# Designs tried in a protein design chat: miniprotein binders against q9k998. Part 7

Target 1, 230 residues: q9k998
Amino acid sequence: MAKEPLIRVLLIEDDPMVQEVNRMFVEKLSGFTIVGTTATGEEGMVKTRELQPDLILLDIFMPKQDGLSFIKQIREQYIDVDIIAVTAANDTKTIKTLLRYGVMDYLVKPFTFERLKAALTQYEEMFRKMQKEAELSQDSLDEMIKQKQAQANMDDLPKGLHAHTLQQVIERLEELDEPKSAEEIGRDVGLARVTVRRYLNYLESVGQVEMDLTYGSIGRPIQTYKLKQG

## First folded at step 16 (miniprotein)

Design k1
Fold by OpenDDE base, fold request of step 18:
Structure k1 (fold): chain B 230 residues (1-230), chain A 117 residues (1-117)
Amino acid sequence: as target 1 above (230 residues)
Amino acid sequence: TPELEDLIDRLEKMIDLLEEKLERAEKNPDDPEEVKRMLWVIYMLASLIRYLLEEAKSGDPEAVQRLKDLVERIRDLIKKIKELLKRKGDPEAIRELQKIEKLLSEIQRMLQKMEQS
């Protein structure tokens, strides 16, 4: 099997120490290669055109250029590049703007190696799927969209929810032919009913899960959960 | 592996740079943002060290020892930064410091488990 080509990454970060750490993190992953680094968005635009990276890891809080303006310029110029944003801010307004510009993920500084690894692994899975499939099935597209939505929701996770556990709950919900109770889902994923219910309530609050009330012949209505069919 | 050795060498260089920056900050303590950036870098480096320790385990005792030494250097950096922060009382920097201290405690627990195995 021909070695799959490495994903070409451009790093845009003004702090040389943070840039080096980001380099160390990306280079630890076998699916990626850093084709360039820049300290400014202006130089980043030049290098994006020159190098034609597949992915940009972008600091959006660079002192000289609003990273949002950089993303806007990339999109206005119809440059086919994916962006993972790095931010010091977790404000909902910035996040909503990033999502509107179609960033793949965003990382809040400081982030762990494991958090970047998760972002890049999911990106690679998507990237490779898109390379192999000339046409995406609706199911494949729905999975990719759900994965992006799940990840976007992971950073806004209420205290005491974990991204990996959320993903497990989503994956289990995707396999459901019929709506299930929090207790049933909890058994399937190895979690307590109360724990799963917190994830389900979160997913309901973000519009990814629909809750139905099933009235049995005798007793309290049972809450059942299914993924919202978009 | 040569790749792991190179990565550890890069970690050492980063810690050297942090030590130099800290010495400068101790002389001119007026940039709280610099201390915050240092704490971010330390947090990220410590996370990578944790991962590398878990990956290496008992398979590369020399690499594990080098990583342990880096953890001790980070602990010393954090002690000095903590002393600086006691003077300024920046709540954000204190929160980042606490995250690093938690991560260091996790690393210590990992190391203890590795020594008992």
Scores: ipSAE 0.782, ipTM 0.911, lowest interface PAE 0.5, mean pLDDT 85
Fold by ESMFold2, look of step 16:
Structure k1 (fold): chain B 230 residues (1-230), chain A 117 residues (1-117)
Amino acid sequence: as target 1 above (230 residues)
Amino acid sequence: TPELEDLIDRLEKMIDLLEEKLERAEKNPDDPEEVKRMLWVIYMLASLIRYLLEEAKSGDPEAVQRLKDLVERIRDLIKKIKELLKRKGDPEAIRELQKIEKLLSEIQRMLQKMEQS
């Protein structure tokens, strides 16, 4: 009987033989359990909501499926799950895209058991450390996550966004007592509405900002924004 | 070691499936994607076998023998795939096969060293 809770893993892999090998690899490691398997990204979305896994081991380049589309949907819907990607492609563009979507690690097929063991061992170390810090100090954990999210946004900005400007928008959002429109935020930081909207859209796409619609008597609904706090 | 015995049983089943798939591929040899996927699976299985041999070497001679038997079945699979690829081998598949041969050589050296001890 394990004393620490097992890390719950969902496998998304369309090839039955590769799926079974991945299952054997994961089940060989103490600390992990397979809670489900699926052959498609669409069923993977259903299983993610139903099973609430801690970690998804995802094959990106499955025939007939779009694993990158799955990751995008997970992030756009703000589903709180970690992803380790498995890919057949080793080109830098694909790897950059995976890192932009915040995968924990990526493995190129075919990989050895030792390579997966290393990735999962590193993941488990981080997972357990974060659990211990939550038990000891919530403030320390909140500060670590906010600092990592801010740095990740600065280091991996889309073309046309500037780190200094992003920081200004984030700092203004932190000061808000109520949601405000892109025009209001732009006026407060000295930026055009269109420019601020580009940064707000990016922040929403990475899960830091929440957008709402405010319906009024005049014209189209107004989009308002605030920092997402849970 | 019931966990190890279960894993060896599953490895045997996977190798059974690979042998069956290879027989079909030998009858229809113009499917390079299927052969590439078989080589990927073989590489990953061989790496797990290598790891299990290290774990079992000091305390489970029956498990070591079963794993050695699986290595020989993998060697036979690789020999047959090598013949299949001689005529129309994709360069990528040949590179994958060579990686597997290197891994099998490492496993053989491990087994030789275990006999010296």
Scores: ipSAE 0.779, ipTM 0.898, lowest interface PAE 0.8, mean pLDDT 81
Fold by OpenDDE base, last read:
Structure k1 (fold): chain B 230 residues (1-230), chain A 117 residues (1-117)
Amino acid sequence: as target 1 above (230 residues)
Amino acid sequence: TPELEDLIDRLEKMIDLLEEKLERAEKNPDDPEEVKRMLWVIYMLASLIRYLLEEAKSGDPEAVQRLKDLVERIRDLIKKIKELLKRKGDPEAIRELQKIEKLLSEIQRMLQKMEQS
């Protein structure tokens, strides 16, 4: 079988030690090749045009250039490149902004090798699927979107949330035909209402869950939750 | 494998650089951000070492020994950083230190299991 072409990666990171670690991480994966590295977004823009990478691993907290401004420039110029953002901040505002700019994934510093491997493996699966298929079915699109959403949530959970429990909550939300209350979801996953509500509030904060008010049997408005269909 | 040896050599070089940076920081302790960046790098390196140890298992005793030695060097770095942080009290750096200590404990448990196998 002809070896599939390696995904071409540009690294943009101002810290040379972090850049080297990122290089070591990416080079440990067989599906990727680093075609260049830059320490600034300005140089990153030059190298993006020159090298035409498939993927940029971008530090958004570079001291000289806001990585958000870099992403904005890439999108304004209609440069066909995917971006995985690396951030020191896990604030909802930054994450929402990154989502709006069409970032593929978000890694909070410091991240593990396993976390980057998961992000890049998922990206590769998507990349290869889109490369092979001229058209995607709705089910295939839904699967790709679900995978993106599931992975973005697991690594930088607020204190007192656990990835396994988050996954259980997400899996249960994926099975919902109708919006359910935190109490109903809690019963379904074997968790206390207060615990599930923390996960649901987290998922809402990251834009994966929407909250609606529905009238239950008692005529009182109840908060119900469902996955946000994009 | 030559690829694993190269990767371990790169890990060693990174730890050498961290040791040098720490020695500089001990002489000029006024940059808490530098210590934080060092802790980030250490965390990431330790995660890769954990993965490589799990991958290598008993199949490459020399590589495993080299990785064990790197873990001990990281433990020594963390001990020195912990002493430095006790003087300055940066809550963020302390949180990162605790993450690394947890990861090192996981590595230690993994190594103990490998020795019993």
Scores: ipSAE 0.783, ipTM 0.912, lowest interface PAE 0.5, mean pLDDT 85
Fold by ESMFold2, look of step 17:
Structure k1 (fold): chain B 230 residues (1-230), chain A 117 residues (1-117)
Amino acid sequence: as target 1 above (230 residues)
Amino acid sequence: TPELEDLIDRLEKMIDLLEEKLERAEKNPDDPEEVKRMLWVIYMLASLIRYLLEEAKSGDPEAVQRLKDLVERIRDLIKKIKELLKRKGDPEAIRELQKIEKLLSEIQRMLQKMEQS
């Protein structure tokens, strides 16, 4: 019979008409309330500290101050608030940057009510789950961090690497009982040795894979790869 | 319900503002970005109207009629904006307008199904 508290939302949006539409969209959802609105990132920083919202709906492209700078400041000042980004751009670089800064979701303008409803519904489910757990277990925290790191790795790939192919290499590495060479891994996943080595070098650079030297017969040792434990 | 009536009142106010803004733009069409932002707002409002029609269809015929009236006002706005864009031919605004026309067609089919019963 206990009613869950409303999720408190701050809107940062410079266009008054878009701001009102966003307000209508959010207020239509029963789990949310608008606690404030601002037209700039500078005012947004002040209101964030004053109102202490749970969630910010942030327009990334604003004339006087870009929203990426706002997110950077929030993270650098260790302000504990969740962000859903709104953007006019579908540029891959911008989206990867947003995900690296840990936004909960991003919306491309113009968006439908159903798209915002889906984003906020998913956010509410996560928000309520965290409230019901008195303490997060270490395993639960590790899973959350692993998922963010894996998604960042997939979305922040060097030129010439593809997310689907990277996932294939990761899945093969997870199945290994012992370290294997790039050539052996390549045969198993259907990729050339040179291609697989590019993916393995990337995975090593981000700390997911460990390279070691394995002695076979007389001669030069062979480079082998395995997933890093922990 | 009081919540639905308030939302419809706010939708009406937004459409009033769009009609006023378009009238100014027709007299002085200096800013193509302003027209594009109007189309963004119209698209988002139409999507909310579609959602509210689905909620209201079985239980609130007065709300359905008010929402139908708003759809017709949006059609009139789009017709005027379409004429405005013929003069300047902004491809991005034309794409946004086409998305709205598709959404309005969906709403019209929804309304026709409701009348067949």
Scores: ipSAE 0.777, ipTM 0.898, lowest interface PAE 0.7, mean pLDDT 81
Fold by ESMFold2, last read:
Structure k1 (fold): chain B 230 residues (1-230), chain A 117 residues (1-117)
Amino acid sequence: as target 1 above (230 residues)
Amino acid sequence: TPELEDLIDRLEKMIDLLEEKLERAEKNPDDPEEVKRMLWVIYMLASLIRYLLEEAKSGDPEAVQRLKDLVERIRDLIKKIKELLKRKGDPEAIRELQKIEKLLSEIQRMLQKMEQS
């Protein structure tokens, strides 16, 4: 069993002493690693794109750059990263704004090591749960697609259709580089036009083939067929 | 533990920096926010020291002694900041200092229990 990957953290904090304390706090916890630190929100945006962190620990009240503006930019640009906010004040307006922008937690400076540990432990539990659910959901979707394709190809053929002949028609359709008529396909596989059309109509009805009308210079439009892509 | 020794080294460096900052602030008190930020850092460091003491108490007496020495240096810092605040009288800084004093009292009780065990 593979060891669980470390959660990658970017620190955005302008005060060098507070930055170092935050680094010590995070590095004490075994599930996390610091992948970068920045002192401004603008550099924080660049590093977020460059480093692709899982989590940002963001000081909201940086003198030169407003951390609320940073969060707004992250959300408006649909950058998929989690944020734990750090703030110097606990006023209700700031907290409500942070919650509206979907931060995972917020911490008021000064905070204890135990408070940050609790926030990060809670985050790690959620992170690992979401990771596990994503793996199961992908497997479930892959299995569903596989079952649907397998059953549509071989099961419950209408009266008068044979599996071997259907396979011949499918194999010829896979070889085509442009749509062809039932007459053309029938000539290639040695089947009468009406017979091939029955197989093509079935394949269209189950969504594997698409039909189009092709107009020539003279005469009636003819039906052409090709495998459905996508 | 090598990781614990590294953290204690870094705590020592941070306390060195705080002592330098305080000496400057005593001579040139030109930024009242600077004193509050020092108190924030001291509070956060003291909380980490409390946590490390609990972790080390049953198996690493050398680490416990180093952490105790750092607590005493923090006490000295707080005494000096307290004198500085008597002149200024900033109520927010006084509240932060009182939080630190409460935390240091908790650490002292922890250390006393460790001696009696």
Scores: ipSAE 0.767, ipTM 0.895, lowest interface PAE 0.8, mean pLDDT 81

Design k1
Fold by ESMFold2, fold request of step 18:
Structure k1 (fold): chain B 230 residues (1-230), chain A 117 residues (1-117)
Amino acid sequence: as target 1 above (230 residues)
Amino acid sequence: TPELEDLIDRLEKMIDLLEEKLERAEKNPDDPEEVKRMLWVIYMLASLIRYLLEEAKSGDPEAVQRLKDLVERIRDLIKKIKELLKRKGDPEAIRELQKIEKLLSEIQRMLQKMEQS
C-alpha cells in the first residue's frame, strides 16, 4: 500500500520570526510539507500559480499587502486552493468576510502549536476524505458527464431569467411527489404563473423537466411539470 | 532523532534572535508593537517546546535537557520584558505576558513529574 501524498503548503507571512515558527509548526506534522514561503501577497499570487499548493497559511494583516484582497483575487480568478487564515484581530467583520470567502479555518495570533495542529489535523481528515470520495465516484462522474452532454450549462441562461429564481423553481420541483401545474408551483415559490412558466419552459428545453397533459375529472387538460428523473 | 535535533537547533537560533532584539529594546523602549510581536513569538515557541518535551520524555534525555535549557532562557526573557512593561504599561502586552507565564507554569509541572518518575 502506497503512503498518502503530503499536503503541500505555501506560507504567506511578512514577519521572518513568525514565518520561521509557522514553518517549524507545519514541518513537525507528518502529513504536510512546505513547498514555499513568501513575505507578501503579491509574491504569494505568483507562487500559488507556480507551485500549485493544496493549502495556503495566510497572514491577513501584512503591512504592504491586504490579505483579504489576496483571498478575493484567488476566488475571483477561480484558483482552486484551500486557505487557513491567520489574523491579529478577532473582530466580527473580518471573521465574517473570511468565512464568506470560504477559508477552512482562522487562527488568531498568537496561537499554540496545539491549536495549529488541531486545525491542520482537521483539514487533513477532510482532505483525505474528499480524495477517497473522488476516487470512489469516478464511475458516477463519468455517467454524469454523459448525461450533461445533452444539457446546456445553467450559467448560460436566456435573457430575462435569473439563476437564483431558477434554483428556487428546481428546489420546489424536487419536493414534489407528483407533477404540478405552473400555477401550483408559482403559489409555492411566490411567483406569478407566467414567470414560473418561463423557467419551466427553459428547464424543458434543456432536458431537466418534462411537461405532460393531465386530464382531470373535467374535460380540459392541464399542463403539468415534473423533474426528468433519467 | 535527527528531526528533533534540527527543531531544537532552530529553537535555539530563534531564542538567540529574541535575546538580541530584547537587548536593543532595553536601550530604546519606545516601540510597543515590537515588544508585542516578541511576546507572540515567545508564546508560540514555548508551546512547541512543551509539545517536544512531552514527545521526548521517554526516549531522549539529551533532547529533554536541551529543551529544559531553552525554557530557562525563555524565563529570563520574560523577566526582562516584565521590567520593560513596568515603565510603559501596555495592557495587551501584559495580558500576553500572563498567558506565557501560565504556559511556563504548566511546563514546570511537567518537568517536575519527569524528574520524579
Scores: ipSAE 0.767, ipTM 0.895, lowest interface PAE 0.8, mean pLDDT 81
Fold by OpenDDE base, fold request of step 18:
Formats: C-alpha cells, structure tokens, sequence
Structure k1 (fold): chain B 230 residues (1-230), chain A 117 residues (1-117)
C-alpha cells in the first residue's frame, strides 16, 4: 500500500524555545513533517509561498506582527493552506475572529502534547478524508463536523475514563457561573472527588478546562475548575 | 528506539537552556514575561515527558531513567522560579507554576505506579 504522504507543516513562532518544543511535538507524530520554521509573519508569508505547506501552526501573538493580519493576508491571496492558531489569550473576540477566518483549531498557550496531538489527529483525519473523496455528501460533512466535536471526547480517552462520564462532567462545567472544586462538581454529578478529578485533569490536559487555586480562609489552596471560556 | 533517544537528547538540551535562562533572570529580574515564557516551555516539556514515560513503561528502563532525571531537573527549576516569584508576586506566573506543579505530581504518581508493578 503506497505510504500516504506526510502532511507538510510550517511553524511560525517568534520564541525559539517554544518553536523547538512545537517541533518536538509535531515530529513525535508519524503523519506530519515540518518543512520550515519562521520567527515572523513576514518570513512566514515568504515560506508559505515557497514551500506550499498543507498546514501552518501559527502563533497569533508575535510581537512584530498581528497573527490575525497574517491569516487575513493568507485568505486575501487565496492561498490554499490550513491554519491551526496558537494563542496566549483566550479572549472571545480573538477566538471569534479566528473562527471567522476559518482556522482549523486554536490552542491556548501553554498546551500539552496531548492537546496538540488531538488537534493534529483530527486535522489528519479530515485531510485524509478530503484527499480520498472528490465530493462530500451532506452526511459526510456532518460526520466530519461531528467528529471534530466527538472524537475530542471518545477515542483517545486515557484508560479508566469513560465518554459518558466525561460528557456529564462537561455538561456540569458548562452550567457553572463560577469555578468549582472537584468535590463540588463531584457532588453535583454524583461522582467521587477522585473520579471527577481524573476527568478534570484530562480536560485540563486537552485545554478545555482551566484550573485555578483559590486560597480559602482555611489555609489550604483549593483547586477550582471551569471551562475555558472561548 | 533511536527516535526516542534523540527526543530525550533534545529534551535535555531544552532543560539546559532553561537553566541558563533562569540563572540570567535571577541576575536581571526585570522581565516578568521571560519568566512566563519559561514556565510555558517547562509545562510543555513536562507534558511530553509524561507522555513518553507512559509510552515507554517498563520496556525501556534506560529511557525511563533518563526521563526521571529530567523530571527532577524540572522540579529544581520550578523550585527556583517559585522563589523568584515570591519576591515579585505575578498572579499569572503563579497560576502557570501551579499547573506545572500539578503536572509534576501526576508524573510522580505515574512513576510510583510503575515502580510497584
């Protein structure tokens, strides 16, 4: 069977250390190859035209160039390239703008290897499906859109996590106006604190949950959890 | 595997660079953003180390030992950064530090389970 061609990735990141970590993460995955790296969006535009990558992993908050302006330029020039955005901010305005520009995913810094793996695995599945199918039915499109939502939840669950229980924890987190402890969330969903904490740790690892430490009056910091508000 | 060894070598180099950067930051404490960037890198590296430890398990004792040594180096970095942050009181950097400490605790629990098996 002809080995499927590797997805060609361009990294745009101004911090050399973050760039190297991103390289290490991408290179750990067998479906991808890094064809270039840049420290600026200007150089990124040059290399995008030269290398014609399939995917750009783009830092949005580079000091010298607004990453949103980079995406806009890519789209204005009708360059056929997919973009996964990396951001230091989780502000809803930026995220909505990224979604409008048709980014494939967005990652909040710092992200885990597992979070990037999930993003790239979903991208690869979509990419391979589009390569094999000349025409997509509505059902195939709906499946691709649903898989973007559902596969984030099912197939790569660590041993001893269950999709149904994960969904219950997510649903409870969606209803929270304020960050809650694993104990409080556990009471609300009928689960032991230790069990809920495993799901919360997973959700944090995939970038869906934020953990904060609230110093209550009783001197021990309490870990509180909320969904990352996009 | 040669691929795993290369990746561990790259992790070691990254931690070396972080140690050097931290020594510079301790001498010139004026860039809070630099400390934040260091914490981001440490978090990401620790996540990869966790994954590699879980993947390797008991199958490559040498790789597991090298990864354990890297975890200890990260713990030492975090201890020094924590001392630095106590002086400056940056709430965002403190939050990032706490995320790393949590991740390190998860790694420690994983390692303990591996030693008991």
Amino acid sequence: as target 1 above (230 residues)
Amino acid sequence: TPELEDLIDRLEKMIDLLEEKLERAEKNPDDPEEVKRMLWVIYMLASLIRYLLEEAKSGDPEAVQRLKDLVERIRDLIKKIKELLKRKGDPEAIRELQKIEKLLSEIQRMLQKMEQS
Scores: ipSAE 0.786, ipTM 0.914, lowest interface PAE 0.5, mean pLDDT 85
Fold by OpenDDE base, last read:
Structure k1 (fold): chain B 230 residues (1-230), chain A 117 residues (1-117)
Amino acid sequence: as target 1 above (230 residues)
Amino acid sequence: TPELEDLIDRLEKMIDLLEEKLERAEKNPDDPEEVKRMLWVIYMLASLIRYLLEEAKSGDPEAVQRLKDLVERIRDLIKKIKELLKRKGDPEAIRELQKIEKLLSEIQRMLQKMEQS
């Protein structure tokens, strides 16, 4: 089996220690190779053109250059590179701007190895899918869009929600032909109703899930949940 | 594995650098942002150590011991940073410290389970 080509990663981070940790994290993953590192967005632009990475792990809060301006320049120049944003900022304006610029994921500093692994694994899945498929099906597009939306929401998870559990809930919701109760979803994913309901309420609050009230013939209305059809 | 040994060596070097930075910060405690950056790095390193400990569980006792030693070094760093922060009172740094303390507690629970198996 021809070894699938490694995803070529450029790291842009001004803090040398954070850069080294990011390097260590990425190098622990078998699907990726670091082709370069830069401490500035300006150097990052040079290296992006030179190295033509598949992916940039970008700190958007570099002191000399707004990482948003970097992304803007990348997009204005029609450079075919994917960007995962890393930042300490969680302000809605920045997040909305990043989403508009088509970032693949958004990581809040400090992040765990597991969080980066999840981001890069999802990216790899998408990357490999796009390499294999000459044409994307609607379902494939919907999955990619949902993943981007889910990822953006994972970093802003309310206290006591976990990204992995959120993903499990989303995956289960994607498989639903009909709206289900938090109890049913909880049973399917092995979680308590109260736990699942917190995730569902979160997903509802971010507009990914719609809640409906099913009025049974007997008793209190049951809240049912499904993914919001775009 | 040579790869794991290399990674542990890199972790050790990073912790060495953190210790040096902390010693400098203790002498010149005027940069709260530096302490915050240190806490970020410590958090990230501790997360990787947790992951490596979980992977190494029973297969490489030497690697596990080295990783345990790194955890203790991180605990000592955190103790010193905590003492430093008591004087400065940066709420954000305190929050990051608490995240690390939580992570260290998780590592400790994991290690205890590994010793009992």
Scores: ipSAE 0.783, ipTM 0.911, lowest interface PAE 0.5, mean pLDDT 85
Fold by OpenDDE base, fold request of step 18:
Structure k1 (fold): chain B 230 residues (1-230), chain A 117 residues (1-117)
Amino acid sequence: as target 1 above (230 residues)
Amino acid sequence: TPELEDLIDRLEKMIDLLEEKLERAEKNPDDPEEVKRMLWVIYMLASLIRYLLEEAKSGDPEAVQRLKDLVERIRDLIKKIKELLKRKGDPEAIRELQKIEKLLSEIQRMLQKMEQS
């Protein structure tokens, strides 16, 4: 079977250590190749035109150029490139703006390897589907739109996690007005604290949950969990 | 695998750079953002190490040992950063530190299970 062509990735990141970590993460995955790296959006525009990458992993908080302005320029020039945004901000306004500019996904810094793997795996699935299908069915289009909504593919769950249980944990987290402990969430969904904590740790690893430590007046710090307000 | 060895070598180099940066930060404690960036990098590296350890459970014992050594180096970095943060009191850096400590605890549990298996 002819090995499918690797997805060509451009990395745009001003921090050289973060850039190297991103490189290590992408290179650990099959199906991708890094065709270039830049430390600025200006250089990123030059390299995008020169290299014609399939995908850009873009830091939107670069000091010299607003990554939103970069995306805007890409779209205004009708450059056929997909963008995964990397952000230090989790503010809804920025996220909504990114979505309006048609980013494929967004990653909040710091992100885990598993979170980037999930984003790139979903992107690869979409990319390969679009390469094979000259015309997308409504169902295929709906699947592609759903994938853009950063839904963790339930099929790629770590060993010993179950999709139905994950969904129950997510649904419970969606109903939370305030962060809760794994014990509280576990009671609400009928699961042991240790079991729920595995799901919460997974959701944290994929960037869907944030963990905070609440210090009660007397005792050990309690880990509390809530959905990241995207 | 040569690919895994190369990746571990790169992890070691990154940790070397972090140790050097931390030594500089201990001498010149005036950049809280640098410490935060270091914590971000450490978190990301630790996540990759966790993944590699999970893949290597039945694999290369030498690679597993090298990854264990890297975890210990990260643990030592985190101890030093924790001491530094006690002096500065940056709440955001403390939150990132706590995330890393949690991740390290998960890695430790994984390693314990591997030793029992």
Scores: ipSAE 0.792, ipTM 0.915, lowest interface PAE 0.5, mean pLDDT 85

